# VH-VL binders against o27280, part 10

Target 1, 266 residues: o27280
Amino acid sequence: MDSMNVPEVLEIKRIVEESESVKTFIFSWDFRREVRPGQFVMVWDFRDEKPMSVSLIDPVRSEIGISIRRVGEFTDRVHGLSEGDLLGIRGPYGRGFELMGRDILLVGGGIGMAPLAALADEATARGMRVDALVAARTADELLFLDRLEAAGVNISTCTDDGSCGFKGFAHERLLTLEENHDMAAVCGPEPMMFQVMRILDERDVPAQLSLERYMKCAVGICGQCCLDDTGFRVCAEGPVFWSQELSRVREFGRYRRDPAGRRVPW
Key: E = the ipSAE of ESMFold2; O = the ipSAE of OpenDDE; V2 = 0.75 times the mean of E and O plus 0.25 times the DockQ between their complexes.

## First folded at step 5 (VH-VL; framework fv_marstacimab)

Design q3 (at its last look DockQ between E and O 0.01; V2 from the best seeds 0.00; counts 0 for: pae E 18.6 > 2, placed apart)
Fold by OpenDDE, look of step 5:
Structure q3 (fold): chain C 266 residues (1-266), chain A 121 residues (1-121), chain B 112 residues (1-112)
Amino acid sequence: as target 1 above (266 residues)
Amino acid sequence: EVQLLESGGGLVQPGGSLRLSCAASGFTFSSYAMSWVRQAPGKGLEWVSAISGSGYDTYYADSVKGRFTISRDNSKNTLYLQMNSLRAEDTAVYYCARDSEWELYEYFDYWGQGTMVTVSS
Amino acid sequence: QSVLTQPPSVSGAPGQRVTISCTGSSSNIGADYDVHWYQQLPGTAPKLLIYGNSNRPSGVPDRFSGSKSGTSASLAITGLQAEDEADYYCQSYDISLSGYVVFGGGTKLTVL
């Protein structure tokens, strides 16, 4: 009965170090509040607030996980926290992924694997065949490999430097894969997603892509995450979009809006 | 008429520093992103750095990142490029270029005459 | 070495048609980024010749035209004139590189 717009102060139950720059923070969760892969929460460290994807959904343990990459002041502070420390969590928000078919392809880059990992768990639990293309700049930045493997996911890796798997970018690796899937879920750097989407469209594979934008309110009122020429709000109509929806978004793969609303390159 | 005039080029030793300036006129300077593009003698064009109209956002090529700093003074209609830790491979004519878009750099619709930077011992 | 590949030189006689190719990859031209062209006369700064694949700025004659297809772009010059002798550069964006902006290696056009 609590308002989803009011942060709930939660204790960090566990911290999983996923990589040098990524930690997963695990919290107790009341699953009377539904959460879906692809949805995000607003994380409040009592100074600032940032949207973060849910990377773990465990109804058995009554836990959720939020994976956070160290990229700035806020995340630096959060990464300095320990088990037992408190964070404010409000949400979940946004449109999550929709599963369809029997075979699903996941394409993730870097921290983009966070929501996809949660989706992988759900898909495998449903008995779906899951293939995952996991991309990163280097081997050390590849996320959730052990977790995905344990879930029965068929993993293909690619790294920019070739330190693991295919040397190159995710879209390049995808071009080498001939198998089609019933649907695809994509999350990562927008330039990557842009290229991946094009390939999937050419192959007539239905694709859902999770976008990242600056979010302030998370409830669709401030307009900070509005996509040009569409009126789509990433926090409300997204962050998960179908490829057909994104085809209408001019800025996709080209630029984003900063907190001041200015266009900036990716 | 849009005009861009570079200055500050010259001879410098490796490891040295140099500051380039570009005086702009004939347009609302703050409404345009600006870029530096260089051309080594007998070679092609290489994008070096860009700065948004407001000056809030800056961008650098990997080859100069950490060594060069782009800035602007919109009150003076002037673009700057602070070049530190200069290397022989930085030898080039440096062009000031106006970006076609506000805040973003897509193509360069106006160019200055360029200023020559020579890094040599 | 350049991300975009151009022929190092092209030549033609006055009145002829010449084309300059600009070959990219899936991470730039193939990623549906626009291609722009610059003309650099000997001893001068580059000048915008074509923007947005096929648009001509004011002052550029219609004998200059640009096109884009797949991972490549092309600049065509019809009715070649002596004053067209210059270096020509294509430019685009590459999503795999920091800073995005990429140039071709340039093509020297000689009018015979």
Scores: ipSAE 0.023, ipTM 0.550, lowest interface PAE 6.0, mean pLDDT 92
Fold by ESMFold2, look of step 5:
Structure q3 (fold): chain C 266 residues (1-266), chain A 121 residues (1-121), chain B 112 residues (1-112)
Amino acid sequence: as target 1 above (266 residues)
Amino acid sequence: EVQLLESGGGLVQPGGSLRLSCAASGFTFSSYAMSWVRQAPGKGLEWVSAISGSGYDTYYADSVKGRFTISRDNSKNTLYLQMNSLRAEDTAVYYCARDSEWELYEYFDYWGQGTMVTVSS
Amino acid sequence: QSVLTQPPSVSGAPGQRVTISCTGSSSNIGADYDVHWYQQLPGTAPKLLIYGNSNRPSGVPDRFSGSKSGTSASLAITGLQAEDEADYYCQSYDISLSGYVVFGGGTKLTVL
């Protein structure tokens, strides 16, 4: 790791305020660096570097968008930036979602809808029928609803507090939805994804799920993003995994690791 | 200098298959996205399919989705269109077109001379 | 199903000016996607004429010009010449369609 892939410094072209706590940062992008829904980039604010999913892939306008929720010191600093300010971007990295069949179900929780919004654009462009279950704790945290509607996506919502749509968790809402899908794509809090995965597996719906783990190098060399039991590297073999791959992973949905490698509960 | 040469057209029965090729020269093939565009006799241009420079991303018009497959072999500087389940309405001249950029969705700066596909009973 | 609407034909005498319209919607030209134009001479492949609404590639005479406003675009040809007799197509992108790429229906220009 003597010579590492370095970030390209890019100007923030536009900022979209998606919610009180989520902003989308839009950059001009040379698509010779291909980007697939479900891949991620490392965002560098000249002090620290964090993985972020790409939420907008618009090769026609030569733009990408990266949606960031304010949750800590790094994201707070990034949220303080303005159009014209600079960020470092390296990537994309990882395995993106694969589309199959004619009918896809998207299940997203909170910021997890970001990569699924990009996937929805691709799926509708391919002529697939797209259903999305958009979940959040409260109505103000439901993301990308207008964008998904404009793309022709059939939206179902759920909120923990019942302020919009079904009152309850995403997996509870899923039990009440039609089972007519060729595949599913899932991204959100890992406990939610675990419960959703079990339901989809019982229904024999092929599912791909996007995981988050601590990452430093983003190219699979440093080993910081490995899953217990399998040695899968989230940055290289993932972050998108098929449900059959994850069903073999003991830690999925049960615990995570901090930067020092210690087990911590979700 | 840039040259695009289509081949593989011909007469085929409905339900049949054909594979079109486009041989590229005079530029770095892998640096450019490519499209197929067709034109039925006496009619306008209709975009058919596109593929990114690496071959990773592919796109199709609704009229051909599920029946046609675009691919490329960057080591041979060749673009392909596999056409299955052909119908009379697929009868057209098929053009190979270069996108001005590596990724899709700019403009088509170079076109081949086309190859004729005729689907008849 | 043509998303971009062009007049089927336009005519003019040598030396005159003609315009060819390309009318779109809020999901294509109105969403700030660029318009490109192609000339197709009889019996030949299309050739790029105008890109990015108004830019001429090398070798295209300055008597060809393009513009875009709102949901529509226009190709203007001044000083008409016999060799301008061709079909002209506008092209853009529409986020609501599979594959995004759309061509106009084409306009036959006849030089009288």
Scores: ipSAE 0.000, ipTM 0.413, lowest interface PAE 18.6, mean pLDDT 84
ESMFold2 (binder alone), look of step 5: mean pLDDT 91; pTM 0.938

Design q4 (at its last look DockQ between E and O 0.02; V2 from the best seeds 0.00; counts 0 for: pae E 17.2 > 2, placed apart)
Fold by ESMFold2, look of step 5:
Structure q4 (fold): chain C 266 residues (1-266), chain A 121 residues (1-121), chain B 112 residues (1-112)
Amino acid sequence: as target 1 above (266 residues)
Amino acid sequence: EVQLLESGGGLVQPGGSLRLSCAASGFTFSSYAMSWVRQAPGKGLEWVSAISGSGGDTYYADSVKGRFTISRDNSKNTLYLQMNSLRAEDTAVYYCARDSEWELYEYFDYWGQGTMVTVSS
Amino acid sequence: QSVLTQPPSVSGAPGQRVTISCTGSDSNIGADYDVHWYQQLPGTAPKLLIYGNSNRPSGVPDRFSGSKSGTSASLAITGLQAEDEADYYCQSYDISLSGYVVFGGGTKLTVL
């Protein structure tokens, strides 16, 4: 579409503080340009442009929400904006999640819950049963809990420090959860996603995983051409991949090895 | 305003020890992995060590493994590098650097001004 | 150790375009790790110039650009200015070093 390749300057309609470090910016959106959970937009602050996941898709109110974690100079500037201020938005870009079956498991770590919150809304609107495992380092960083509860999502939490829910990592909590899902959607830190993917593969649960770093670092601002470098798989084929696609990407989520061959964190 | 301030450098004989400190401010220190990067006089940058935001995971370049220990005190917003068994080749300016992604150690968006360590007889 | 190879120096006249290469291998850039670039002005600490192959942080002019292809990366500087005279370093990761951070050997840019 012509509009997808030039930023549309939009007014920030509302800002929701999701945590001390995460805000959701809500804009009016013309849904003749469709957007699906898991796709990303390019956010332009008139100086720099970064990919961000859509966390709210509301065609009835003609609104989208974009959740942004404060992690650097660009996001610091955007976090300093107020309702009524302007941002440029291009997109959407990328491949979003596909829903299948009637029972879905969401596994999200940190800001990775943003695209999963949008997917949860779509899944519940279709009448699916939605379980969500929401992970963070600490309780104050667990995102979207009230929203998910209001939507009827069955929430399990885990925190690294044990301040809320299960103390430990998302994959450790996953081992204690029911195994009767038709599919899973996963988004968060790559080490978490790798471990979760392996558990789901062992359980023969179809899984889709969204690579958050590609949404922040890879630049699809010129989405006009198909990829023609046949030797590489770049961010245009994602950010959402099926687990079988991603299992063939050798570097995904791998732990480093020490001299004794022991797996150590990335 | 992110600020990183190194201290603790100086002159030491081969085989000696030093402890470097890096005082951090202007950000949630415990949310970020931190690294030490050094630069010998007239030479390029060399990554030395990294530590996760919690302090639970540490990483070292092969050239310093077993001799240097990275640590942090998140209650004091301070990163440390304990350097033992120092060699002439450890002579360098040592920089404190913040990692942009606490789990991935992807790139260094803020650097201190460095502290000089000289190892000579 | 220069796992990533950069030319020791490059030069250009004001207004010209210069390119600084960063050549790696299948164990680093060729394993699809991102490449980042740092500028070090004389007597100062390094400063982030390019991250994620091609992204510019706030305050970096658009005449600086980065790219990556195969096992190599490039930093391009157009409209060369006297203030660009500095050392430039690329940085990536190498899987053979258990994911260690690696820097290129550095390139001294001289503005003639």
Scores: ipSAE 0.000, ipTM 0.408, lowest interface PAE 17.2, mean pLDDT 82
Fold by OpenDDE, look of step 5:
Structure q4 (fold): chain C 266 residues (1-266), chain A 121 residues (1-121), chain B 112 residues (1-112)
Amino acid sequence: as target 1 above (266 residues)
Amino acid sequence: EVQLLESGGGLVQPGGSLRLSCAASGFTFSSYAMSWVRQAPGKGLEWVSAISGSGGDTYYADSVKGRFTISRDNSKNTLYLQMNSLRAEDTAVYYCARDSEWELYEYFDYWGQGTMVTVSS
Amino acid sequence: QSVLTQPPSVSGAPGQRVTISCTGSDSNIGADYDVHWYQQLPGTAPKLLIYGNSNRPSGVPDRFSGSKSGTSASLAITGLQAEDEADYYCQSYDISLSGYVVFGGGTKLTVL
């Protein structure tokens, strides 16, 4: 059994309240274990285990951050934790983002900004020009704006209700932006990503998209995160996919599998 | 033969509550997602709520979110809609419908006869 | 006010061909979601007429046909009969509405 598959019990070093529903939990991390933006870890609260994207990678402080949105029983429990409390963390797993070129576009929706924030830090550290389109339903759900700004990211916001920035959806805002980039990284609700990918493809912008699926094992064994008719496992071949890969995925942007394997709409 | 039979409709005052039921027969109830669709008098169809076969996933239209609760008892082959804080605009015939190809509300291959809910002072 | 737009009414004489349009947007039909059609006879519950853009359930005559292109769908009825007089609704899925099922406003078909 690989040591990576054994949860390490870590103390919550710090908690950052990102929004009403999102907290970032910071842990000390041994960077002998490499972690890349776009990879995920399995978070274990000693009752249940859920995959979570790494949202902060800080080799200087020897810290990682995991941003978690309150969406159910597990996350409710985790959000009830305090600094000093313990969580089990195993990983990292999956394929992370690849950076290419000099100009990168980030398109994120809601908690999808978590892995993109980490990517933004790496990209800016490399001297890349980073534009970020940050989308949310409402202004109060926009994540990491101050952090991104501090990193030198050029931010454009959009909200469904128009409470901040462009009124509308991310793909609609993207249509108003004429500038092309060397590559794009996308993460958020799959319907959003689906529309964004279509636009980027039309513009011949290479795009990587981070998918979310029900994950159980995180090691490509159980098949719960298998994408329909492709054999792609989100935990193994993903969660980051190139647009060309996703073009083969029939279910992308249309439906997902629930824990029972049933097709359900987004 | 697939059959869906709604009940529980009636007259209720604004702010009141009502519980609708849909008795299903002729198919494996737990294998299908179910939905409620309503139709105001002389108006079109409006999706209200959906629930997965297991009952683990529920979905609501914005117009009823926070007020309506969809549930099911698979042991009784019955779908429910608890309607609280009823408003005049909730007046409609409420249909229960079976979801077909998708596990949740893609399209509806069978419909009940509907039950009328009237919200009026 | 419906997300999908239908003409409020169409009419035709027996034996004629009529079409009912259903116009959506990039967030529903344009997002490559299927369009389904329902027939509602006066005083009755809706009945599935077409599913998956162009498929007919058992019992639906072949004179009913559906198609989809771009952000629009269409229901065609050939050999119009008196019993076809009903309301017709298109239905799809809209990704911009957090997974909402969306209906057209309905079209009343009158057989002259």
Scores: ipSAE 0.017, ipTM 0.542, lowest interface PAE 5.8, mean pLDDT 91
ESMFold2 (binder alone), look of step 5: mean pLDDT 91; pTM 0.940

Design q5 (at its last look DockQ between E and O 0.01; V2 from the best seeds 0.00; counts 0 for: pae E 21.0 > 2, placed apart)
Fold by ESMFold2, look of step 5:
Structure q5 (fold): chain C 266 residues (1-266), chain A 121 residues (1-121), chain B 112 residues (1-112)
Amino acid sequence: as target 1 above (266 residues)
Amino acid sequence: EVQLLESGGGLVQPGGSLRLSCAASGFTFSSYAMSWVRQAPGKGLEWVSAISGSGGETYYADSVKGRFTISRDNSKNTLYLQMNSLRAEDTAVYYCARDSEFEWLDYFDYWGQGTMVTVSS
Amino acid sequence: QSVLTQPPSVSGAPGQRVTISCTGSSSNIGAGYDVHWYQQLPGTAPKLLIYGNSDRPSGVPDRFSGSKSGTSASLAITGLQAEDEADYYCQSYDSSLSGYVVFGGGTKLTVL
């Protein structure tokens, strides 16, 4: 395997608390290993490895940021780390987002805003108009709002409980937004992405969606990240797919796979 | 079988220097991070320093930073600890220990027999 | 450096069960770091006994077991034997230290 497939042990340079449950871990990075929005890295805490999306790409300061939501024992352990602590990083892996046109819509649910925040930085640096629909269950879980605002992104929010912005789901808010974007990028809970994709397809807006699947080797040789009926590997052919690619996939929006390969409903 | 053999211990005056070596065999040396761990007479274990498999990353306990230098020669399967500005509190048995495989920092699965360093007039 | 707290000594008769505690804090065990255990027989180097909280290396009898909960870990020894008389150290990581690695103070096990 090539040099990217062995974890590099890196020091946590800074930690940003994005919410009660989400932290961004910032590392020095040699950008001879290019990183694009939508790609992921494998984070190794010396016991287990999990894929995580890159949320900050800063070649000028030679830094990357990785945003991690506390959802289980692995992420609990990583959240307990401090600046100066060590993590293993493999990657980057996968196909990132492609920007096109002048007007882009970002639709992010929860931690799904992480790769979209990185994409927003690239889009604004190109002079694109960026609209973002930022969704969460509650106001306290809306991510990256200050960062997006500082970048000049036009933000719409929605929360399930109505504590900030539109009360309801992301796809319901999307129905009230302008339909004049050149493209969209979507990342979040797969059921949300399915509903959003349906609306964007009806509007003929080209959309790219980032999928999450169990990954063991991250380079496409083990097959654990395959989608059922196409043989696509999320780590090799994705995690970012065009909506037309996903329209052929029976499992999208219906189930996911756990580490043992079992189908689990969303 | 994995073997680690320390050498280079002895009696040294305060302020002096000493170089420890650890000869490794029975495994792919360059694939493993390595550590030095010390134990003062009658006392517990204290981690001293670690180095990545490639040698590109080094780590030190605060008690030895600036005085000790860990290094390795992967062509000779040898780990080193250069100890400068030695103090009485550095008196200990020094163990060479192997970390888990592939640059990972977890636990110490193999230990050498140790080499005694005594810092005294 | 931060210290994982172990009792200085424990004792038991042959055949009994003993436990050795390892109490940490939010910067080490409570931060989710694994706990490893080492046995050191008199006059010898330490030997890995338990890793990853509860896993045994090849050759370690199953009467040695480990567990972790909250900010603490435990080593249990069942069917105590005379050969178990040794010092036992827990080891973990502490995020407040530049080098991370921390050992407990050690526990001397005496078989009565």
Scores: ipSAE 0.000, ipTM 0.380, lowest interface PAE 21.0, mean pLDDT 83
Fold by OpenDDE, look of step 5:
Structure q5 (fold): chain C 266 residues (1-266), chain A 121 residues (1-121), chain B 112 residues (1-112)
Amino acid sequence: as target 1 above (266 residues)
Amino acid sequence: EVQLLESGGGLVQPGGSLRLSCAASGFTFSSYAMSWVRQAPGKGLEWVSAISGSGGETYYADSVKGRFTISRDNSKNTLYLQMNSLRAEDTAVYYCARDSEFEWLDYFDYWGQGTMVTVSS
Amino acid sequence: QSVLTQPPSVSGAPGQRVTISCTGSSSNIGAGYDVHWYQQLPGTAPKLLIYGNSDRPSGVPDRFSGSKSGTSASLAITGLQAEDEADYYCQSYDSSLSGYVVFGGGTKLTVL
């Protein structure tokens, strides 16, 4: 194993409370190790390890941010940590997003906005026009709105309960938007991404989608993150895929692998 | 010709146990996931349980979880449903159903004629 | 109650067109899961009628057709015949339930 596969013990420099269930943990980062939006790191709390998307890339401050949603035992423990506490971080891993064109559409759902927020920063820094469709179940679960706004992103929100923005789901809101973009980046619940991809394909908008699947090794060895019979490994060939690639994945939007490696419906 | 034949149904008291069997023929049994679907008298269809072709994965409806156990013997081309702690609401015709040609659950392309389970004191 | 909602009954005269709706939600039909349909003749086991939203198994007449849109699906029967009198069930999957496989409540079709 090379150095990138060895966890580095890093001090939590800062914690940002994004929502009731999401915190962003900020770490000092040596940018001699390149990190791209869409890549993920393995976070180790010295008991368990889980993949997390990088949500902040700040070369000026020499910082990265990892946004974590509280969803289970591991994340419960991590959410209990304070500034100054330590975490193991190894990576980055996986294929990140590619930027093309001048106008980009971001479609994110829930914690899926994490990698998209990082992408938004890069895109805006490059002088691209960025539109973001931010979806969540409720208004209080909408992530990174202030951050995106500050970056000059044009934001459209939608919530399942209508508490903010469009009442409905991301794909429904997307159907109401007539403007096309040079490319789209999508991340969120896989059923959402499935619907969004379908619409984007119909509109001939090139789209990249970041899959959020359980990854164990992050180095393409264990095979737990394999996608059907395609041979794609989310940790190695992904997590960012082009829509054309995912069109080959029959289980996309339908199945995932659980921690035991079993296929289960989403 | 694909054939599914259920057996093992009958009358049982509440709290009792019953084991259903489904004999399969006319296809490579181990290549298909199998399911049990039940239908209470005069009511609709309710999925009960499923098992993968290899038997390595099992799935249960909430209504039967912890009480029912699905299994299979691929050497005998037989599907089983062990039903414990039976309740009145478990009264139904139980159908054995073959899942589609896909490895994972999709649709049920073949059904047995069903076996009646009656739970009554 | 069933996760997928069907009308309890529909009726039509021979030769007519009837439709049976299957209404789901964002966690099943709306999530992109396929909808399948079964026909159950009186006193018999269910039979696969439509799979993959709109595909017909061998032996199923083309007067049976399925469609899906949004969170709903529909079974259409044209040229209604007396032999079509049966119960019809839609089936899909629901990500919010541990049981995953879900059926509609069924629709009794009466041919007048």
Scores: ipSAE 0.018, ipTM 0.513, lowest interface PAE 6.9, mean pLDDT 92
ESMFold2 (binder alone), look of step 5: mean pLDDT 92; pTM 0.944

